# Designs tried in a protein design chat: VH-VL binders against o14526r1to248. Part 20

Target 1, 248 residues: o14526r1to248
Amino acid sequence: MSYFGEHFWGEKNHGFEVLYHSVKQGPISTKELADFIRERATIEETYSKAMAKLSKLASNGTPMGTFAPLWEVFRVSSDKLALCHLELTRKLQDLIKDVLRYGEEQLKTHKKCKEEVVSTLDAVQVLSGVSQLLPKSRENYLNRCMDQERLRRESTSQKEMDKAETKTKKAAESLRRSVEKYNSARADFEQKMLDSALRFQAMEETHLRHMKALLGSYAHSVEDTHVQIGQVHEEFKQNIENVSVEML

## First folded at step 5 (VH-VL)

Design v17 (framework fv_ustekinumab)
Fold by ESMFold2-Fast, scan of step 5:
Structure v17 (fold): chain C 248 residues (1-248), chain A 119 residues (1-119), chain B 107 residues (1-107)
Amino acid sequence: as target 1 above (248 residues)
Amino acid sequence: EVQLVQSGAEVKKPGESLKISCKGSGYSFTDYWLGWVRQMPGKGLDWIGIIWPGDSDTRYSPSFQGQVTMSVDKSITTAYLQWNSLKASDTAMYYCARGDYLEPAFDIWGQGTLVTVSS
Amino acid sequence: DIQMTQSPSSLSASVGDRVTITCRASQSISSYLAWYQQKPEKAPKSLIYYASSLQSGVPSRFSGSGSGTDFTLTISSLQPEDFATYYCQQSYEYPYTFGQGTKLEIK
């Protein structure tokens, strides 16, 4: 291996490492979001089950006596609260499915990231190789020109002069081809670098948009449930007031 | 916990069809490439190809293209390698292995399925 | 296709020795090289990925180095359980190709 190549690849490896971690972080954050919502759903399910147990206590209360109507109000309210939290559990479970589905689609697009990186690395290698050839081609051309000039000064034979001219023309043609290869390799390298940067930027922006949408769904589900809980509480207060103290 | 479990050894005659399986567990099946590798008796490892379980996208080695078919059933987290017509030269140990999407070097390997084709 | 050539094809060593196995690609593969260990009658086990990254659960005595065309796997202090066949594999270009293997035997 070339020492120049090793040095360049050392620097390139640092850039690749940064890119690697950045690309990996996307799918990781998607899975972390799913895990967070799963734990949050478990909290809601636990609350729902606890409220259902509490409702049973109210339903097992004295079926007759002065407190019977209040036990009924308590039971109904507890059941409704349990249902509110169960509804949220279901909504969060559905959201987890959406997050996981998005994660699968994200990985389907990301599975070709290695191919993108390798394509760009290939362009870097081609440019590096051509960059080394160009100075050698220039040196060869200059040496042929100097040899031709030396032969003119030495008053050599016409045959030797013709031979030198042919070598110089061939060296000029080789230099022209080397310049064209360099320009082509440089353009390819610049284009692939730009394409890769824009693609990865677009992937990160798309990921952020998806994450914001998923968090928006989470917020909406929680807000809707809190509104329902508030309504249940309001009904609870009204039902308490509707229990008559007078004989009816 | 993460493991790939392959189907049992097979003994077949030339011309017969065969489908061997590789079942993944302990990980998200659709998040990794699944590859197949052949090892002929006493020989080294030979790459067959890889399949992406999420969309069944495949990459075959030219030497195996048209000779075998890779497929997946996501519902049971199982990958398959299939021959329509076996040849004696298909006699080998077949391994399945898992690869990451960004660096697809195989990190988890199945135990192998020995396929013997003799007339 | 990219041809992967390992050297030596076989190697004899003693417990405690420093062992080096080499792998050469027919063209540059950047750092897309993995190393696998295979014991008789067993499936291969991943040791190194991306030329120098140690696989989880693999002892620190194993290390990989190299980039481009020349790669090495080093075992700093050979242990009895390390006697096996070692394979390199490139994942740079399809089809992915393996080296022919290096058999590490006890002296």
Scores: ipSAE 0.216, ipTM 0.645, lowest interface PAE 5.4, mean pLDDT 85

Design v18 (framework fv_ustekinumab)
Fold by ESMFold2-Fast, scan of step 5:
Parts: structure tokens; C-alpha cells; sequence
Structure v18 (fold): chain C 248 residues (1-248), chain A 119 residues (1-119), chain B 107 residues (1-107)
């Protein structure tokens, strides 16, 4: 078996519920990721708006002031930084849409999983019921055998012996059917439990893959923005250098 | 409609490199496994491996590990199978196929790419 | 690796016949078995997944059964378009493996 299957089997019926509970936490983590990215996007939007407002301060004063060319450099740089952070906000909003789309597909998968879990739990109930009946069938058969042996020792009438033999044969048939029901219920239980364990493992692995891919997209968007910010700062330095102090 | 469209037939010499493609359309490319299967002339199906397009996680058959490379380009919903140095024994029909993440049995198959390696 | 063995390797049948193809796994694969149909010069077509679930668009004359190590594909009333090679595949454990194929030929 796989690791997940081995762990599942080691915990009896309680292990099934624990592993299924873990699987059901998947959609919660997907929503939590969307919430995290939403808050992160808000930070970027707030920064962008604040920088745009700050840019207006750089345009204060008269256009003919001695320092005016340097204020223009600040204004241009501030506007470009505001734009970089606004573009990141848009990228993160798009990523939130991807996370939510995944969440919707995840819910469809969980609905199918829930239906199969009900089937597995039904098999558990059947096995439990049959397991309780098997010992009673066995005890009844043994009691009939003992009664038949007692009557044989007492030299009882043929009619009474025939009745005891008939009861013993019926008890033997009942036991045989109980064993067959137990074996069938056990096989069904084992098959469904294994199928559920493997499905839970596949769901957990697939969820982790999706989450890693979404985090990768997040990282890429942030890195792209850092590159753009670096370019804005390089342009800022170049623009400062280009302000002439040449004396005529 | 859901479909996988593979690149055209290739005729190569031993030692040459080759990269064949499989383009998915009509479904969410990153939500399904993409697998590759080889069929040598007159023989049965050989499972090469599968790749998860979302993070490029690969699972190779031991027989093909180190012989080929699977990759994807999510931006154009295309998967690739690549050889650095072809051998005559690589002559075969190559199929790509899609597998659901809960039941990774293949449900949609590409039309196949015939690769012929001869001198 | 899990080995998949199909029987028979080839079979001749007539239209209207009931055909059964068997697939045996070298170890238990639960119900993680698929069946594929391949016609000459064509790509394989998916027929069955999870041992017994029909793929969309597959005629109801096809059915699958089995679990663990022994599996069967049944065609209840063979049609002319059913003459093809059939493959089973386990997807329980990596590497996924195919059976050697069963060629269904016209009598």
C-alpha cells in the first residue's frame, strides 16, 4: 500500500474519519489562500494610491523655481512607482480569480467524494452488524450439538432424537450462511476502505500540487514587480544626472 | 470540445535531437495529468510517464527515465516530449493522453506522432 | 512493477457473439483498472475506467467487472465496429502498466 493507505489501515474505523476530516480541510485552505492574496492586493492598492497622492505634492510651487526640474523628476518617479504597485494589484486580483476557480472545481470533487464516503460508511455498518450476529450463530450451533449429545447419552426416543438432529442441521446451515455474510461484508469493507484511503491520498497530493502552483504564480508576479521597481529607480538616477547646472 | 492535437510525423537520423508537442484545448489544462505512451510498430502500448502541468511534476517509467524529457508550456496549453540523442530503437508512434486527477486513467487521446529514426 | 497479463492474446468471433477478455494483475490493484480499444491505424479510445465505469459515449454493450487481481471486459453483442485490439491498464501504482493486448478478429 501507499503511505496514506498504510496509515489509514493502522487506525481502524477511527483512522478513516481522521483522514477524511483532513481531506475536508482542503477547501478551507483554498479560501484562506484567496483571503491572504486579497489582503496582500489591498496593501499594494493602498501603496499605489498613497504614492499618487504624494506625486501631487511634488508638483507644488511655481514652474519657474530653481528646483523645479528636480521636483519634476520626483513627480515622474512617484507616478511610475504608483503604476508598478497598481499593476501588481491587478495581477493579484487575477490570481484570486484563479484560486476561486480552483475552489469551485474542488467543491465538485468533494461532492463526489462525499457520495463515495457514504458508501464506505454503509459497508462499515453492514460489517458491524454481521460481526455481532456471527458469534450468536456459532453459540446456537454449539448448544444444539451439546443437546443432541446429551439426548444420545440418555437413550431418548427416536422422535426426540430426530427433532434434535433437525435443529442441529438448521443451526449448522444458519452458521454457514452467517460465515458467508461475514466474509462478503468483510471483503466489501476492505475494498471500499482501501479505495477511500487511496482517493484521500490522491486528493491531498493533488491539492498540494494546486496550492504550490498558485504560490508559484504569486511569487512570479511579485518578482516581476520588483524588476519594474528597479527599472524605475534606475531611470530616477539617470533623470537626476540629466538636470543641467551648465553656466552660460 | 476537449481535444489533444499532436505535432506531425518526424523522420530523423540516430544522434539527432527531437521535440514533439501535444496541444490541449477545450478544458482547464492545469487541472489534468498529461501522459505519454509509446507504441512500437506492431507492438502494444508502453507507458512513458505523466506530467502535472501546474507545477511540472513528472512521474516516469523506469524504462524511460533519462531517455526522454517531459515538459509543458502552460501559456500555450502545450506539452512536450524531448530526446537529446535519438536511437533507432526510438522508432514508434507516440501518443499523448489526458488523465483526471482522481482517476488518472486516460480519457482523451491525441492522434499520435510517428517518429522514424533511421540512417 | 505491476505486470498486467491479458488472455487470450487473440480471439476470433462473429457479429452478435458475446466476447469476454480477461486481465490479471501481478498484485492487487483494487479497482484502478482501465480498458482501451484501438483500431488499426488509429489512436486508442477509452472505454472503461475504475474497472466498471463506462466512459462517456461508449455503447452499453461494453461492460467491465472485477477487483483486486482479476478483471474482465465483456462485449454482450459484438458489432462490426468492435473488431479491434483491446488493452487493460493499471493506474494504481507507478509506473502505470498496460497488458499486452487482445486482438479481436472476424471469424
Amino acid sequence: as target 1 above (248 residues)
Amino acid sequence: EVQLVQSGAEVKKPGESLKISCKGSGYSFTDYWLGWVRQMPGKGLDWIGIIWPGDSDTRYSPSFQGQVTMSVDKSITTAYLQWNSLKASDTAMYYCARGDYLEPAFDIWGQGTLVTVSS
Amino acid sequence: DIQMTQSPSSLSASVGDRVTITCRASQSISSYLAWYQQKPEKAPKSLIYAASSLQSGVPSRFSGSGSGTDFTLTISSLQPEDFATYYCQQYYSYPYTFGQGTKLEIK
Scores: ipSAE 0.000, ipTM 0.383, lowest interface PAE 21.8, mean pLDDT 83

Design v19 (framework fv_ustekinumab)
Fold by ESMFold2-Fast, scan of step 5:
Structure v19 (fold): chain C 248 residues (1-248), chain A 119 residues (1-119), chain B 107 residues (1-107)
Amino acid sequence: as target 1 above (248 residues)
Amino acid sequence: EVQLVQSGAEVKKPGESLKISCKGSGYSFTDYWLGWVRQMPGKGLDWIGIIWPGDSDTRYSPSFQGQVTMSVDKSITTAYLQWNSLKASDTAMYYCARLDYLEPYFDYWGQGTLVTVSS
Amino acid sequence: DIQMTQSPSSLSASVGDRVTITCRASQSISSYLAWYQQKPEKAPKSLIYAASSLQSGVPSRFSGSGSGTDFTLTISSLQPEDFATYYCQQSYEYPYTFGQGTKLEIK
């Protein structure tokens, strides 16, 4: 058996509530992921804009003559760094759209889940109600049986005996219907609880799988940017080396 | 038993409008995305899009956006795919399929509607 | 768009053979991959979802494996009714895309 199934059956409604609460945390975590990426993208955009501004200072730098080639090296490097961070900003903004799209899908899935939860809770309520009726139906039937037997022993009128027999048959039919309702409600309750447990497990597994994929995309975007930054720095070092120091 | 029953084959001329249907039964119609897939003669499967019957929210493939319209009538558990002006290139088998609500895959398929557009 | 490429495009096999069909995604799709079977002039039928989960009612000789970009559909002991075209599909992002199909024919 799955962990979710075992927890449902072992703890009645408490297990159901615990598992449903876990499922409800899914959309919250999706929103939190979007918020995190949004803030991360803002950091990258801020860096990009600052570097672009710094690049302008290099373009209009104070030194003239022999230092001019080094200002060009700073300008080119700063522009490329600004671009790397701007591209990451755009990638993260696209990822936010993916996260939000997933969130919309979750909303529709959770709406269906909520409706099924109501159905399962209704089954619990029906079973509870029917369970309370059985003792009363049984007591009534036994009382009618005892009354009929007492009248039979007392050899009362045929009319009185016929009346008692009719009441006993009516009570027997009522008890039979109560037992049938209990058996039906029990079967419905058990099936719906099992279905809910399996559904909650599937929802959590699907959510975890999707969140892992989104985080994977985040990781790859960041890693790609680190590689590009490394290339920019290597070019910067090479460009410095290429500046001549001869007295000309 | 889950069933998706599609409308019959259509033969049309370029420029004509067309609306084909897909009727769901045996499940809660408004609780599952319903998708459309095109298969041109002798070719593979092309995803057109999906629609949520509960609120008519749609997701289209970019290649089909503006070319077709998906809609639903939830009172008769029926989804529709519509063209305002058919082209010869619309000639294909069109399938409707139910998207599982937990795992995104098409678990049940309609029998298909063959659309032939020729002059 | 994520491009799905199947290999081979066609395959000839005999009843009882072990058959393997592969599907490659142009980028990581985690386990958001399904396999469908289509017989001539019939609608596709779901076989596998989430890369490795068998659809209810599908024979156990069918199995799926893989994650990320490389996926495999295996038929352990081919039966006459298994001759069909097989399609993979990613549902990691919109638009959902299908592979071009692999036609499995009698040798």
Scores: ipSAE 0.000, ipTM 0.388, lowest interface PAE 21.0, mean pLDDT 83

Design v2 (framework fv_ustekinumab)
Fold by ESMFold2-Fast, scan of step 5:
Structure v2 (fold): chain C 248 residues (1-248), chain A 119 residues (1-119), chain B 107 residues (1-107)
Amino acid sequence: as target 1 above (248 residues)
Amino acid sequence: EVQLVQSGAEVKKPGESLKISCKGSGYSFTDYWLGWVRQMPGKGLDWIGIIWPGDSDTRYSPSFQGQVTMSVDKSITTAYLQWNSLKASDTAMYYCARGDYLEGAFDIWGQGTLVTVSS
Amino acid sequence: DIQMTQSPSSLSASVGDRVTITCRASQSISSYLAWYQQKPEKAPKSLIYAASSLQSGVPSRFSGSGSGTDFTLTISSLQPEDFATYYCQQSYEYPYTFGQGTKLEIK
């Protein structure tokens, strides 16, 4: 084999392995996203519980005192904030279910991919073996041709000529078989490498699109919660203004 | 199905003659080399030689030249390995195998013939 | 005559192991090397020809590599049926010669 041939095969095989490694990271990133959202949901739930507990302090204030109406305003606002964060917790839990569902589908696709990878690697081995065989077959054929030509010039026995002719014919057939095997193995190798590369690229693009959609859902849920929190704050301000100072 | 079927086990005394056989089927008998390999009890493989059935051309290992004779009868697709005078050192399993001239590898093997030479 | 030397002469391995057997020729034999598997009381079975070409019907866990003087047979994940003696053989020139054999035993 030539240095160029070995280098070329190394580059193609290396590229294949790099792409396959990247594809294998897909399910890992999906699981990591689910884990991130789970921790984020825990933060929201913790806030919600703390605010609900804090709201109890406002409700346990002096019920018949001058500040009773303001304690009620704090209680209502605190309860509404607790609810906003609890609703976000619920939305994030639903998103986790979507992420995990996608992950399950992704694993099924990857199982199929592994089977095809084995087939592609087998084609690499077959081509390597046949490539080594071809020069050997050509050398044998040339040697048999030279031997037959030498015997012809030496006016050797008919038996020796018949044997040399048979061996040359056999070597020619073997060379033809080796060329056909090489062409077949090379075509199979090239097609499988190309198919694998295109499939890996498609899988990565599909994964990126799914991840973007899931992150979009996450962003929308957080945005909705911020809008609701803003509304609760505006209501809080209005409720403060509605408490009459004239009674005091 | 391509196969090589060898004759049955033999028990002989030193000095006796013996001829064992290897019958090919399922392929063109005259288009492949037929080789013989010896394996002494508890030892590895020893190449005896090859014969071209189409014209009976033989290539012997120097260690077997003059000790055994390879021959074929292409009309019944059978190869033979023959001793004129057996020695105790000939005790071994004998395999026949089909070889491609170009590759030189033996792709199909007979089941073996056990030859025991003892007094 | 071309001398074929295998290493190791014997080795012990467990199911699932990657096993490598080597074969060295006393002179360059290009890729004219075959590998055979022989189980106790059975005829040898052809595994590899032309140094790296897998024989039809042989499991893909077997592979061969090398050229010139140094050759290897690799079993990527050993199976129970793979415990056997393995032989290399050169066909570069007459007489054809076998290595002494490598006995693969259960650990």
Scores: ipSAE 0.000, ipTM 0.355, lowest interface PAE 28.8, mean pLDDT 83

Design v20 (framework fv_ustekinumab)
Fold by ESMFold2-Fast, scan of step 5:
Structure v20 (fold): chain C 248 residues (1-248), chain A 119 residues (1-119), chain B 107 residues (1-107)
Amino acid sequence: as target 1 above (248 residues)
Amino acid sequence: EVQLVQSGAEVKKPGESLKISCKGSGYTFEDYWLGWVRQMPGKGLDWIGIIWPGDSDTRYSPSFQGQVTMSVDKSITTAYLQWNSLKASDTAMYYCARGDYLEPAFDIWGQGTLVTVSS
Amino acid sequence: DIQMTQSPSSLSASVGDRVTITCRASQSISSYLAWYQQKPEKAPKSLIYAASSLQSGVPSRFSGSGSGTDFTLTISSLQPEDFATYYCQQSYEYPYTFGQGTKLEIK
């Protein structure tokens, strides 16, 4: 049986409470991820705007021609850095949309799951009821058997013996029906419990898989931006080296 | 002779408690379900529930769950139907009836207890 | 809950008539159906159990038939003492619901 199946078969109520609570945490973690990425995007946007302002200062420069080429190098580099961080902001905003879309689909799946869990709980109630009936039908059958044997020992009339035999046969038939109802209810209960446990496990595995994919997209966007920043920095160093040092 | 004999008519005020009885005789009390049925004046039969005397296991109609309590005293082969706080809407004839577990339909009925609740 | 509907709600008949009353369950109840007779100011009396089995002491003019959702109580030759209200009851699942009753009146 799966991990969730094993917990479900423990203390029935305690196991179900654990699984029910776990189901609710999924959508919460999805919202928390969206919130985290939103704040991270704000940081990048703030950086981009600050660098754009610095680029403005570099473009204003000093009127002394000796340093003008270096101010141009700073301006170009600052503009490119601002653009790198703006692009990351855009990518993170797109990722937030993906996270929220997943959250919407997750809620739809959880609603359907909750409805099926109600059906499973109904099966538990049915099994409980039938389980209480079985001992009663067995006890009655045993009482009829005892009465029939007592009458045999008393050498009663054939008519009374036939009557007792009929009651015993009816009690046996009722016991057989009670056993059949119990077996049917137990099979339904076991199948629905297993289905519910497997569904909860599948939902949690799917959630973890989605979260890992979303975090992977986040990591890739950040890494790609860092590569671009590295390229801008290399260009910056090269542009500095290319400035002439000739003073006439 | 198999018989179910119920307690006498009751006249009560709203808010009062009441416990009516049904005494079985002529059969093995613990081998049969004992049920209760309500019949409001001029109306049909409403199933209240059943109790298994051997272990006091109860099955209530959802309409009566929490409204009444069924119990038994095996030592005197008597079943009880109890209200903690009567309402005018509880005015009705109350029947007890024996249900065979083989055929769960009621085969023997008590004579009925008339309960009147009015101010 | 399983709803039990009887038809007709009332009918008038004469002594010697063949009378038929029906009971319909909102879902299949197999053969877990009983019929009861109630005379004014008296407790109900069991007539038929398991849809078609006659209770001990009940006259042979009473018979029951049906299974699943549709059930019939028949009185083959009506007698003066048969004028009463008749109820069906399902015992397939809790709560064991009754039909609303069929009042059989003298014509």
Scores: ipSAE 0.000, ipTM 0.376, lowest interface PAE 22.8, mean pLDDT 83

Design v21 (framework fv_ustekinumab)
Fold by ESMFold2-Fast, scan of step 5:
Structure v21 (fold): chain C 248 residues (1-248), chain A 119 residues (1-119), chain B 107 residues (1-107)
Amino acid sequence: as target 1 above (248 residues)
Amino acid sequence: EVQLVQSGAEVKKPGESLKISCKGSGYSFTDYWLGWVRQMPGKGLDWIGIIWPGDSDTRYSPSFQGQVTMSVDKSITTAYLQWNSLKASDTAMYYCARGEYLSPAFDIWGQGTLVTVSS
Amino acid sequence: DIQMTQSPSSLSASVGDRVTITCRASQSISSYLAWYQQKPEKAPKSLIYAASSLQSGVPSRFSGSGSGTDFTLTISSLQPEDFATYYCQQSYEYPYTFGQGTKLEIK
């Protein structure tokens, strides 16, 4: 058993509910990730559009002046920078699609999990019910035994003794059946609780692995964009240096 | 100019098949979701579903799953909504609309196609 | 399904009034909410996306606010062309459900 299973068992019903609540937060975190990436993509799109507009200002600079070649360098660089951010926007849009697809698979898994949870909770209720009835059945048997012993000491009729013996025997059979029901319910409860703990652990681990992979894709897209931006700026610096002063 | 242009009004009898269209122009067709919305006479908006034109991936509302089919032909930037067997309860205005991942809600709407199903 | 409830169902106002329309989601939808305007015999027009972002070409008198479950559309100074039915829509979970609509009428 893992830490997850140990926590589950240590608190019984409370542990089960705490772990199940944690599992239910999985789909919420997936949707929150999609929300974050959407807002991030909007930032990139806004930047791209603003840079494109700024580039047009450079394009409308003083075309016949000595500064004209530098306006051209400025315009080209600004356009390329806008394109880098637009490409990141598109990559993030694709990533949102991946997050949403994972979210749908997660919902299918959670539907099956919910069915198992209902089964486990039913086992809890059955065990609770049987646990309440077992002491009552045991008390009844003990009372029948005491009554039979009392009648024996009072030298009652054989007919009364036979009736008491029959009642004690029936109470013994009832108690035996109650013990069997309790043992059966307890075993079912323990098995379903163990199965649920292992299921919850597997779901949490799988979710963490998927979230890490999605964040890795996000990091890779941003990194690629940073490399492209760096290249644009190196080209910008080189193009500035290549504008000849000697031609003036 | 980004626009969605829908096919003209249709009058059909129960049991007949129908396919209506929505043609996109002025944007990259495969970079946006295309959705369908129903509005019954005098009623509000009812979401049918969305389709991703790049791979024809669909998401249907449960109430429309199996009742209609969404498809696309990306070579002519056109989406379709199809019924195999119309019912009188299908009588409504049908809108197509464009949705993006930055805003999966709809930003551009078609003019609508009125579908009337009566005997 | 996520249920979207708009309040009020109908509203009467005069030109120049400040108008607010509310939309409530049955569960948290973060900022995955859009507002649409529909005039009689016309297709809906997008006004607001991501709860508070104004669509291109929409007058600045329109604004959206809210997150989670409670959202508001505000028209700061009502104009004659603003009399229409307004719808909210969540895009957090399929199906992308609409509110029932709020009809804005001349007082």
Scores: ipSAE 0.000, ipTM 0.386, lowest interface PAE 17.6, mean pLDDT 83

Design v22 (framework fv_ustekinumab)
Fold by ESMFold2-Fast, scan of step 5:
Structure v22 (fold): chain C 248 residues (1-248), chain A 119 residues (1-119), chain B 107 residues (1-107)
Amino acid sequence: as target 1 above (248 residues)
Amino acid sequence: EVQLVQSGAEVKKPGESLKISCKGSGYSFTDYWLGWVRQMPGKGLDWIGIIWPGDSDTRYSPSFQGQVTMSVDKSITTAYLQWNSLKASDTAMYYCARGDYWEPAFDIWGQGTLVTVSS
Amino acid sequence: DIQMTQSPSSLSASVGDRVTITCRASQSISSYLAWYQQKPEKAPKSLIYAASSLQSGVPSRFSGSGSGTDFTLTISSLQPEDFATYYCQQSYEYPYTFGQGTKLEIK
């Protein structure tokens, strides 16, 4: 019986430990997301600064001539592109703040969760302890029963029979109490293991929902920028066509 | 590299106040427990407590509760251990050490601050 | 509080020897047990965490074993730099108590 108890505990502990390990990895993925967005924001900022320089180059270009109106079209378009990418940079920086704020909240939740793990581990230790003692109580009871049966077979004195009966009754009561302790400890263990596993699962599901929401915000910001860039390009084409050609 | 650097040795008289420091570098300061350990001359290690820098949550050993105060300044990644009124029995080497959130055994230790309280 | 008792309090050994240090907790601590090495006038150094996990950079001659109440630290082939005081620490419940230490001396 002790063997099957250990096997059952092992299977439940393995599932618990897998979920527990997964929960620990949550904060790492949150930091990795912040790092990714930070790198992406740097790319946008670099582009914005380069386009602003290009716009300045057009403004400080060659002396004014018949091409001057087209230089203005380049300058205006370059400035607008720089602004589109600068706006995305700012949106991504704000998103990084959201990711980091979530990370702080996540760590506080995990800290409280760690305290619950200690309670669950206590239940595991209690069950292990009573499981080790139960076989000893059972063996003692069986030995008392065998001794009493031996004396009965040998037609011993009533005094000796009464003594053996008393010892057997005491051993039976001890065994009964050991079984009750085992059943109680097992129930506590199973309940705490289930509660902890469900809590860990809920934390992982909540983390996944949060990560999806943050990625959704990222996607929305990028998509809005792409729309703006497309509008700037259409405006650029129209501005070229609107430059008048006049023969003096 | 990950490092904890503690303030220099202190010599004080009984009844004086003292605040010693432990500066972390090379890691995310708010993601690890910061612990304090006392070692009296020629004796073993005594666990004082731990502080979570992110929210300043503290866990003290009953032996040190009310005797010392742990605090942090996140802006300079520094933890502090403070006494309002030193006793001669506070004479010891004080170590700070970093512990992971899930596995709180200390992995990185400071070099120690020797506090001498005499007379 | 959980009390940690180390055995022996001191031992003498020669380079190349296999050395075993034991640590006993007054109650079950699962695998929340760490081992530290401290050389004279130096800060402690982490050797083992979670009873049997070797800390990064620690030589493979060091190993830990045990669970519950009884734990051991083994040095398979003692080197000159291993002469130091060794401490165990439980991190199962507050306060995270240390053992009294085992001083490993040259024979």
Scores: ipSAE 0.000, ipTM 0.403, lowest interface PAE 17.3, mean pLDDT 83

